# VHH binders against q9y6x5, part 273

Target 1, 379 residues: q9y6x5
Amino acid sequence: LPPKLLLVSFDGFRADYLKNYEFPHLQNFIKEGVLVEHVKNVFITKTFPNHYSIVTGLYEESHGIVANSMYDAVTKKHFSDSNDKDPFWWNEAVPIWVTNQLQENRSSAAAMWPGTDVPIHDTISSYFMNYNSSVSFEERLNNITMWLNNSNPPVTFATLYWEEPDASGHKYGPEDKENMSRVLKKIDDLIGDLVQRLKMLGLWENLNVIITSDHGMTQCSQDRLINLDSCIDHSYYTLIDLSPVAAILPKINRTEVYNKLKNCSPHMNVYLKEDIPNRFYYQHNDRIQPIILVADEGWTIVLNESSQKLGDHGYDNSLPSMHPFLAAHGPAFHKGYKHSTINIVDIYPMMCHILGLKPHPNNGTFGHTKCLLVDQWCI
Short names: E, the ipSAE of ESMFold2; O, the ipSAE of OpenDDE; V2, 0.75 times the mean of E and O plus 0.25 times the DockQ between their complexes.

## First folded at step 13 (VHH)

Design U45 (framework vhh_7uia_1; at its last look DockQ between E and O 0.88; V2 from the best seeds 0.00; counts 0 for: pae E 2.8 > 2)
Fold by ESMFold2, look of step 14:
Structure U45 (fold): chain B 379 residues (1-379), chain A 123 residues (1-123)
Amino acid sequence: as target 1 above (379 residues)
Amino acid sequence: QLQLVETGGGLVKPGGSLRLSCVVSGFTFSSYHMAWVRQAPGKELEWVSSISGSGGYTYYEDSVKGRFTISTDNAKNTLYLQMSSLKPEDTAVYYCARTEYKYSGEWTPFDLWGQGTQVTVSS
């Protein structure tokens, strides 16, 4: 009976929500399993990059999904949430569902995890849902559990993606306790439904389940805007991505564009590509533009326009506000164990171990997660 | 034919209540995010409230929070906005509209609009 793994992401679930709100169902899940209190994600702390880092074990510069909006100067291709299906963008890495389903007698299933509806290296998830944010959690879970129970060859790796609390975090901001309490209570109820559904279908005892997220959320304000149009005429550059990390493709001499931007705001760092801090691991990919602007936490880069968002993410990955958590339960995991921190890239080699897969070259460290696992010596 | 039809507008005194309805035809109601957007005379469009397709997540603009309640009845293909404690500042044409939330944290442009229903709050 091969090991099975369900990987669940609740987008934008900031790690300290666990301490600041009540989660009776998630806390019971943790009590019977493991918790990693903070997962240090990858820079930039955006949705597409971090979901792909989880499933490849790679930094963004290495897997090629370097932002939610990208431009490739050689092919002149653009990537965005409305234009994300070209395998060109995804083919610089091999995600775990591709490796898994290429094994004999194994399939993979997906309910809307970023990239699972794309044929990566000519291979698309064996069972998948095309992305549609309006599809309920219940329908996503129904499809996943049906595939886990009824597929030949069996589904051994499945993913499940949910847009909250990211959507509410953007709309209200993480400091809106009343609205965030309501949203997080509903998410806890969904986790309860997930566990109950797995129990009723006979899956719970033999399925490994990871519940995690890609990033957190920080509070924004109309008092914290950086207006690019006040510093540089828009005609001097092409804007590839705006906030909180702007990607700037100069139309004139790069040094001239840099000089116009470097003193634009004390709340923004301006980097030539070669000067991006090494700790970001965000330099060695052609999709990273010649100049990036990195706003301070809670600051928003705008083009002479108000922002409607009260919460945002994408900031420096050293910020605790950008960190998600990880919880896991199943036969591979200890019960009642709590761990302080791992890197998000460490999740991939751990998942490969659980599934008996040979990991591709990656940036994760299996040793960082081995104390979560019952089959490892932890000292 | 894809259509959104708002009803339930009218004249109401400050502090009063009103319920707006938006009847949907031509598409599966629960497969989209729905919103209420308003426009006061001579003003720009203002987002008021949104509800996720079938997840039951609701979103409110600050000035209406606690006074307005968005809801759906999927069996009747109808979106509602229950308004209470109405103020003269709530006077506007109220539109229902359709949208989606994307991975990138962006709501798509509203791709389908109703014709609107007038709400007037006046003493």
Scores: ipSAE 0.394, ipTM 0.713, lowest interface PAE 2.8, mean pLDDT 92
Fold by ESMFold2-Fast, scan of step 16:
Structure U45 (fold): chain B 379 residues (1-379), chain A 123 residues (1-123)
Amino acid sequence: as target 1 above (379 residues)
Amino acid sequence: QLQLVETGGGLVKPGGSLRLSCVVSGFTFSSYHMAWVRQAPGKELEWVSSISGSGGYTYYEDSVKGRFTISTDNAKNTLYLQMSSLKPEDTAVYYCARTEYKYSGEWTPFDLWGQGTQVTVSS
C-alpha cells in the first residue's frame, strides 16, 4: 500500500501560543512525533497565499495567489470573494493533490483546504467539501476518515482546514488571555478527537499526520489606525486590497499617487512595485499592483471607519508574531525531535518525499526538513 | 421564503434580564453563523454577538461580555440571546441576522435580517 499523509491546518495558530497555554493533547502528539517551533511563512502573511504556498512550495509571486483580494493587470479580472472558483487564479502552480492524482494515479481528499474545491489544470481533488465555515470539525473529520478508508484508487493525500484560532484572534486579539484560552483549549480537544478517531479506525499507526498553520496573529487597536482618506482622494486610485498591505492601482500618473502616499504615516512603508524589498519575494507577478503600502505591526490601514478587528495578520514575514508552527507524527517522522525553524515553502518537497512524488520546481529546500524524517541523514 | 422572526423584547428595569429568540425558516440554520445586531435611537447599527452554526464558537462586543449569552437550538432552528444586568445603554431595537466567516478572515455582510424586537431599559 502506498504511504498516506493527512495535512491539517488550524488557521492563525501563532507559534508562541504553544509556550503561553496548555495543550495536553497536542503535547502528547508532539512527544511521539516532531515539532518545528517556528515556520517562516511567505509575504503577505495571509490565509490564501500561505495555504497555497504550503501545497506548492512556491512564493506568492510564483504561484499567483498574491493576496485574498486580487486584480490581474493583463486580463482585467478581479478576485474579491473568498468563494471565487475561477480556475484562472489558481493555474499558475500545481498543488500537491493534483500531482498526487496525476503522477501516481491515487486519490486525494479535502475538507475545505483553500483551492481544493476548484479544478486546477482540469483536476479537482477526488473527494472534497465546498467551503462552508459553519460545518463542524467533527463533520469534516468524519468525511476525511471515511474517504481514507473507502476509496478507489486509494486516498493517499488528505487535507483538513479549520478556521480557528483565526476567527477568534481577529475578534478578540491574541492578547485577550481569557477568550484565547477558551478557544485554544477547544482546539486542543479537537486534536484529541482527531487522534482518537484515527486510532478507532485503525489508521493511526500507518498514517503520517502534519498539524500546522498558515500564519500567526498580532494585537491591533483603534489607537493604531492609518486613514488613507487623510492622504489621498479616492478619485486618484482603485483600491485592490486594504490592510495591513494595501494594493493601489493608480487612475492617474503613478509617481503622483506615490508622492501623495509616501509621507502619509510614519507607521506605513510605501513601495513602488520595483522597490519592494527582495526578501519578500513579492514583485514578479501581474497581480501585484504598481504601489504597495505595508503597515507596521499592529497598525491597521482604514478609509473612514473604526477598526472592527482587535487582531490581524498580513504583516512582514520576519515578525515572530506572524509565524505558525508545525507538528507531525507517523511512520515517516522521528519521535520526540524538536527543530527550531523551517520555511513554509519547505513543507511541499518534504510531503512529496513522504508520498513518493516527484516535486514540481519549487522554492523549498528538502535539506531543511530532512532531520524530521527517519529515512534521512541529518547532515 | 427565507424568514427570521424575533421575539422576547420589552420594557425592563436596570439590572433586569430578558431572553430574545429568533426563529429561522427557509434555510439550514446550522449552515450559517448567526448574529444579534442592535440599533439605539439616533445611532448606527452595532454588532452585539455571533455564534457559529455548530454552536461551538461565540463572539461578543466588549460592552456586553459577561452579561449576554448567545446560544442555539438547532433542532428548533432558534437563536437565543440571554441578556442579564441590563443597562440603559442597552436600549435598542435588536435584530437577528445571518452571516458567514470567509477563508480571508472576513465576515460576509449581514444578508438576511429579522424585523427587530424593541428592548427598553428604564426605570
Scores: ipSAE 0.438, ipTM 0.753, lowest interface PAE 3.1, mean pLDDT 91
Fold by OpenDDE, look of step 14:
Structure U45 (fold): chain B 379 residues (1-379), chain A 123 residues (1-123)
Amino acid sequence: as target 1 above (379 residues)
Amino acid sequence: QLQLVETGGGLVKPGGSLRLSCVVSGFTFSSYHMAWVRQAPGKELEWVSSISGSGGYTYYEDSVKGRFTISTDNAKNTLYLQMSSLKPEDTAVYYCARTEYKYSGEWTPFDLWGQGTQVTVSS
């Protein structure tokens, strides 16, 4: 039988939550599998980009999902979570579920993973749920496990997505111990439900399961705001994306716009597109705007000094607060092994290896995950 | 037809309690995130509380945390807001509304509202 893999994402699960809160079910999952304590995600550290990086192994400049909000100057198209269904935005890469599904006697399933309800390269997952944040985890889990167990051709790759603890992190901030404890307990319970469901269906021993996230969460404050209106007139530019990385499309001379913004705040770096640091791998795409603003950790870029979020993400991907974790269990993985760090793009070649798929060209390094796998030599 | 109908408002003294109800018709509220919002005289619309359709996650504005409780009755297709320790600053028209959570971490604008119910807290 071909190997099977379930990829699960809990949006906005910061890595150090594992050290600061209790996770009985997740800890049991880890004890019987592997843990990567910190996963360095891609810049910008946002939901759409990082989820697509996980399943493509590519940096944002390469797969073309460069933000949650995008603008293409040639086609005049806009991308947002309210307008994400145009394959135009996704077709610059081939996600793993497409690769998997194009193999003989294999199919893919998805429960609300970003991009899975869109035909990419004229291929859509054989089984998928349209995104609806109101659908319960239980319903998502039931559909995924049903498809894994009863489909023909068999589902060999599946994705499962959940919006917490991101939503709560935004609302309460990651430093709110009282509220986040409650939320994270629920997440742990969902992991318990997942494991129990798999055991009940007889899938637990043979299914490879990865539990991960796209990014962390940092504490924000009303005392740490950067008001762009204090630096530049709104008529001089179009805002494509706002915080903590703003994408600026000048309506006047780019240099003039840059000069008005470069000293706007000591807590914000302003880059011309060609001057974006190489370490971000965030330059070589037409969807990246001429000027980007990058706020320091915990600072919020605002218009009219209005913000209601106590937590946010999207900051420098070298910041620990932006890092998720990765845990895994199944026949492909060791038991009781912990690893310090990997890059988020490393997950793709690992998943391809597990599934016996030939990976598309990618930015991941398979060598970084060898120690997690039972069939590999760990140096 | 889609409809939200709020009830339960009234006059109450400071420190008192009220329970608001929102009866949903035309759709199943468990398929949506539901919220309570309020508007006081001369003030802007203010979000008060939300409950997820997906698993009963609850969210509260800081000013009402610990005093207000949002809940649902699936059998009755009804949303509730239990208000306790009411303050004069809680005086407002209270609306129930429908919303969704997005990948971007934003909430959609409320696309469906009730007529509202008046809550007055006064000595």
Scores: ipSAE 0.703, ipTM 0.890, lowest interface PAE 0.6, mean pLDDT 95
ESMFold2-Fast, scan of step 13: ipSAE 0.229; ipTM 0.655
ESMFold2 (binder alone), look of step 14: mean pLDDT 82; pTM 0.844

Design U46 (framework vhh_7uia_1)
Fold by ESMFold2-Fast, scan of step 13:
Structure U46 (fold): chain B 379 residues (1-379), chain A 123 residues (1-123)
Amino acid sequence: as target 1 above (379 residues)
Amino acid sequence: QLQLVETGGGLVKPGGSLRLSCVVSGFTFSSYRMAWVRQAPGKELEWVSSISGSGGYTYYEDSVKGRFTISTDNAKNTLYLQMSSLKPEDTAVYYCARTEYKYSGEWTPFDLWGQGTQVTVSS
């Protein structure tokens, strides 16, 4: 009887793809549900940070996953990749599946959402798959639907993560209409498969489903490179993250490193940590390095080399190219309603409301999502 | 200086074994996925294997599964490819490559390449 929610992410699904390509299955989903045309994500606009913001309602400086590559200045630990299962990196926040499991005998299920294969505050998702990119969407979906139907205590919160269209966005760039059309059609077909299986299993009528993404994608070029080696020698710093947001740990005086970098390129902003714009909410964490370089949209930071990237993300979160969308369907949601914009941190308190959970303190505003919900008065 | 330097290539008979090494300078493995990519004479570049920065996850092209093993030695700042049961079709220049990745997406761009090491499998 408790309400149920399935949260689905298609990595790197830029919001304006909805305007430029056909999505018959997604459009049918939206027709009987809700669409938020733009979701303003958190800075930096990368996979790990934004996926953790969706499930915690926190800015990166608050939840501690501040990049896909990180260094913690206090403990001297390095986060080497998404497969690092050290709870240390994830323990600065409490994700929704942990809260869900700790209230009133509820279970959670996860098909590869970032963090779900890690024990966070000594709690791991009740059912989960270890991350493996070789596992098909169909296998992930089969496991999630099996767990939704066959679990005691009941699975009330489930997540499903898929790597596309991000992988193809990097390879081809978002302006490659031919290749992106093929990739996006395949994703729309996967959405059709998702809906069909939920219907066949008797789950569709009583399940709330959210389809969203962590960020967008912008076109890159060999004509838009910033060569860091032209400005500073590697002996002066340790590189923690490179592009399009470079995280610099100085080996010499911070001001000397800053002075070598500040005029390096007209297409890159150089910030001392305390000078990072407040609107980014990217300052108050030991994992944010003393100097941060932010490339302009479509520019790639390199080390005396060419780049193979035709698409990338991580850029300023005010850029529409960095924004995903959110679509939802189910008993909690209105039918045929379109909303312009929410913040990605607003998703967490909305999901807590749907599940009847008390949210941990967070940066989201429930009022921003009220118009999507049948049990709320729209302000 | 950021450099990848491959060694360990050579001439080997079918069924033989070789270990390729890639010495890394100017960065540590912990921030990057590392890969081996090969190019046979007159053919396109072919991805062979990748390893996560943590070393916890390894990936292989289907034709090399069970025959090749990718590994890292962080103390030596060196990436390895142990090749066994070598076949004539494994003849190629083998490149060590670095890639930034997000959440083990199937494709990520290679942003740093070595100079390559020649592997020849013949009688």
Scores: ipSAE 0.012, ipTM 0.373, lowest interface PAE 8.5, mean pLDDT 88

Design U47 (framework vhh_7uia_1; at its last look DockQ between E and O 0.05; V2 from the best seeds 0.00; counts 0 for: pae E 19.9 > 2, placed apart)
Fold by OpenDDE, look of step 14:
Structure U47 (fold): chain B 379 residues (1-379), chain A 123 residues (1-123)
Amino acid sequence: as target 1 above (379 residues)
Amino acid sequence: QLQLVETGGGLVKPGGSLRLSCVVSGFTFSSYGMAWVRQAPGKELEWVSSISGSGGYTYYEDSVKGRFTISTDNAKNTLYLQMSSLKPEDTAVYYCARTEYKYSGEWTPFDLWGQGTQVTVSS
């Protein structure tokens, strides 16, 4: 039988939640599989970019999804939640479900993973659900498992996405122990449902399952605001993305705009595009705007309106609060093994290996995940 | 044909309770997130509570936590707001509205509103 892989994402699941809260079902999952305690995600640490990095193995500058909100100056197109279906934005890379589906006697399925309801390189997942946050996890799970069991050609790669604990993290902040305990308990229960469903269908022993996330969550406060309107007139620039990484398109001389912003706040770094730190791998794409503002952890960039979010993400990808985890189970993985860290782009070559796919050029390092796999040497 | 109709408002004494209802017409309730928003006299619109389409996740404004409960009955296509321990500052017109959570971490602007129901808390 061809290898099968289910990739599951719980949006905004910060890695240290595993240390600070109880997860009976997830811990059982980990006990019978592997855990990577911290996954260093890509900058910007946002949903669209990081989910696409997971399935392409590329940094944001390479796959072209550089933010949740983007602007292309040449075509004058905009990308956002309300406008994410244009293949123009996704076609700078080839996601794994496309690669998988183009193989002989294989198909892919997706339940609301970012980009899966868009034809990329004229290929769309054989089975997919249009994004709708109101659809229950159960319904998503039912569809995914049905497709894994009953499809011809067989579904060998599937994705499953869920919006929590991100939504709650934004609302309550990650430091709200009472509310986050409740939310995370529900997440653990969903993992229990997932495992139970797979067992009931006879998939558990043969299906490789990865449970991960795209980013963490940091605590924000109304006392930690950076108001751009105090530094520069709104008429001097177009705001493409706001917080915690603002993308600035100057309407006047770039240098003048930069000079007005460079000392706006001691809690914000201002970069010309060419001066963006190399470690971010966030420079070599035309969709990155001429000026980038990066707020310090826990600070929010605002205009005259104040943010109501108590938690946010998108900050420096070296911050532990921005890091998700990765757990995995299945015939490809060891049992009871824990690993400290990997890069999020490392997941792609690992998944390709598991599925027997030739990976496209990517930024991942297969060597970083060898210790997780039973067929590899761990030195 | 899309319509939201609020009912259940009225005059109540401080410490009292009210249950608001919002009947949905023209669309499937489970396909959308729903919210309650209120507007007090001379004040701006204020978000009160939201519920996911699945009904599994609820969110509350801090000022109403522990006092208000949002819920749905899919069979009746009805959204509810159970209000208890009401305070004078809860006096407002209460609206139900339709929304959705997105990948960016934002809720979409409300694209459908009811006519509102008046809640007055006074001794």
Scores: ipSAE 0.629, ipTM 0.841, lowest interface PAE 0.9, mean pLDDT 95
Fold by ESMFold2, look of step 14:
Structure U47 (fold): chain B 379 residues (1-379), chain A 123 residues (1-123)
Amino acid sequence: as target 1 above (379 residues)
Amino acid sequence: QLQLVETGGGLVKPGGSLRLSCVVSGFTFSSYGMAWVRQAPGKELEWVSSISGSGGYTYYEDSVKGRFTISTDNAKNTLYLQMSSLKPEDTAVYYCARTEYKYSGEWTPFDLWGQGTQVTVSS
């Protein structure tokens, strides 16, 4: 029987929600499996880039999905979370579902993980749902479990994406305990439904399940705005992405644009592309614009003095508020083990090991995840 | 089907008010920049105001600042333009427009347009 893996993401699930809110179903899942308390994600800490990093093991500069909003000056192509179907954007890497289903006697299934409804290298997931945020978690789960049970060749890798708690984190902010308690309780109920459905179908004992997320969330405020209009005229640049990491394409001399921005706010770092800190691994891709602006945690870059968001993400990936968690259960994993931290790019080589796949070249380190796995010595 | 539908235009006296609405279908606001663009008789298109689809960021051309307010109701997929202190020079067909850039202004290309709604400011 080939080993099977279900990869689940709850978007925007900050690691410390586990300590600060009640999760009876998730805590029971963890108790019978493993927990990584903090996953250090990739910069910028946005949804599309980090989901692709999980499934490729690559930094954003290497897989080419460098933000949720991108522009390619040579082809004049634009990318956004609603204009994401052109394979051009995705073809700089090979995600795990492609590698998996190209093996003999294997298929892949997907319920709305970013990129799974795009034919990457002319290959789309064997079974997939087109992205539609109106489709319930129950329907996504039912499709995934049907495909895991009934497909020929068998589905050995499946993935499932859910939009919460990210949407509510933006709306309320992570410090709104009353609203976030209600939201997170609903998510815990969905995790309970997941486990119960897998048990009912006879999948629970032999399926490896990873529950993780792409990033966290930090509190924003009307008192923490950086107004670009006060520092530079719109006519001097094209704005590719705004907050909290702005992507600036100069329309005039690059040095002049940089000089107008460099002293705009003490709560924002302004980088020429060549000066972006090496620890971000965010420099060597033509989709990264010549100037980026990186707001301090909790600060919002605006073009006027108004913002409606109460929570945001995308900040420096060293910030604990940007880190998700990872929990896992199944025959490949120890039971009752907690690990402090891994890098999000480490998830890919671990998944490849579990599935018996040869990983493509990547930035992950298999040794970082060995202690989670029953077939490895914990050094 | 991708669609933008404007309503709320009409005839109004100088100094009056109107609220324009644009109901969108077939795409998610949070991924796009949205704008109002107008065209007076015999004139070129003129950008009026922009907002991120989530409603977090608003921008105005200088002649309408303080008189017009752009807003969105993301739950209803509806964009609004509240127009106050209207002047005869505001007479135009007002279009709702979308850009693939999440953040938009006069410098962004717009890839989806409504059919327009007529606003006439006359005594």
Scores: ipSAE 0.000, ipTM 0.144, lowest interface PAE 19.9, mean pLDDT 89
Fold by ESMFold2-Fast, scan of step 13:
Structure U47 (fold): chain B 379 residues (1-379), chain A 123 residues (1-123)
Amino acid sequence: as target 1 above (379 residues)
Amino acid sequence: QLQLVETGGGLVKPGGSLRLSCVVSGFTFSSYGMAWVRQAPGKELEWVSSISGSGGYTYYEDSVKGRFTISTDNAKNTLYLQMSSLKPEDTAVYYCARTEYKYSGEWTPFDLWGQGTQVTVSS
């Protein structure tokens, strides 16, 4: 039978949570599987960009989902989480579920992974759920397991997305131990439910399962605000994205807007597009605006108002607070192995290897994940 | 026809308790996130609490944490806000509102509102 893979994302699961809280179910999963302690995500460290990087193996400048809010000057189209269904935004890359369906004549299933309810290159996931945050984890799991057991062609790649701990991380901040403890305990119980369901259905021993996340979370404060309105008048630019990475489209000369912003706050860096640091791999795409502002960790860019967020992400991808983890279990993976760090773009070629798919050109390095896999030589 | 109807407001002494109710019609609230939002006289709207439609997750503004509890009764299509240890600063019109949590980590702007119920904390 062909190999099967379930990819699970808990949005905003900061790697350091594993050190500061108890996860009995996740620890049992890891004990008989593998743990990557830190995953270095792509810049910007936001949900849409990083979820698409996981399934394409590409930097944001290459796959085209460069932010949670985007603007295309030629077509006058806007992308946001309330307007994310236009294939135009997703067509600059080929996600793994599309390759799975077209290359091997297999089926894919999705419970709300970003992009799976959109036809990409005229191909939509064989089975999918439209995004609705009100649908329980249990209902998402019930649909995924039903599709894994009852499909022809067989479902060989499945995805499952859950909004927590991101929602609580934003609301409480990662330093609120009392509230985060309650949330993370609920998530660990959901991981227990996942394992129990797979065992009950006879899937556990033959299914590869990856549990990961798109980014971490850092503490914000009302004492760490950058008021953009004190830097520049609204008449000089169109704001495409605000915080913690602001995307500025000038209505006047670009150099004039840059000069008004350049030294406005000691807690943000202002870049002309061509001056964005090479290490971000965030320059070569028309959806990246002419001027980008990058706030320092824990600082929030605002428009003459307070922010209710006590936690946020989107910051520099070299910050450990922005890093998620990866845990995996199944016939492809070693048991009881710990690895320090991989890049988030490395997940895609690893998944292609497990499924026997030929990867599209990508920015991942298969060698970085070899030590996780039983069929690979690792010294 | 979509409608939210709030009840349960009134006059209470400092340290007292009230339970606000919001009866929903025209949709099932288990398909949406729900919120309580308040407005004190002469002030802007202030978000108080939200509950996910998945039923597992509740969220509170810092000033009400430990004092207010948001909950739902799916069989009655009703949202509740149990308020305890009430303070004069809690005096406001309380609105029930519909919202959705999005991939970006943001709650959508409230697109359906009740007419509000007055809570006054004084003698």
Scores: ipSAE 0.458, ipTM 0.751, lowest interface PAE 2.3, mean pLDDT 92
ESMFold2 (binder alone), look of step 14: mean pLDDT 82; pTM 0.853

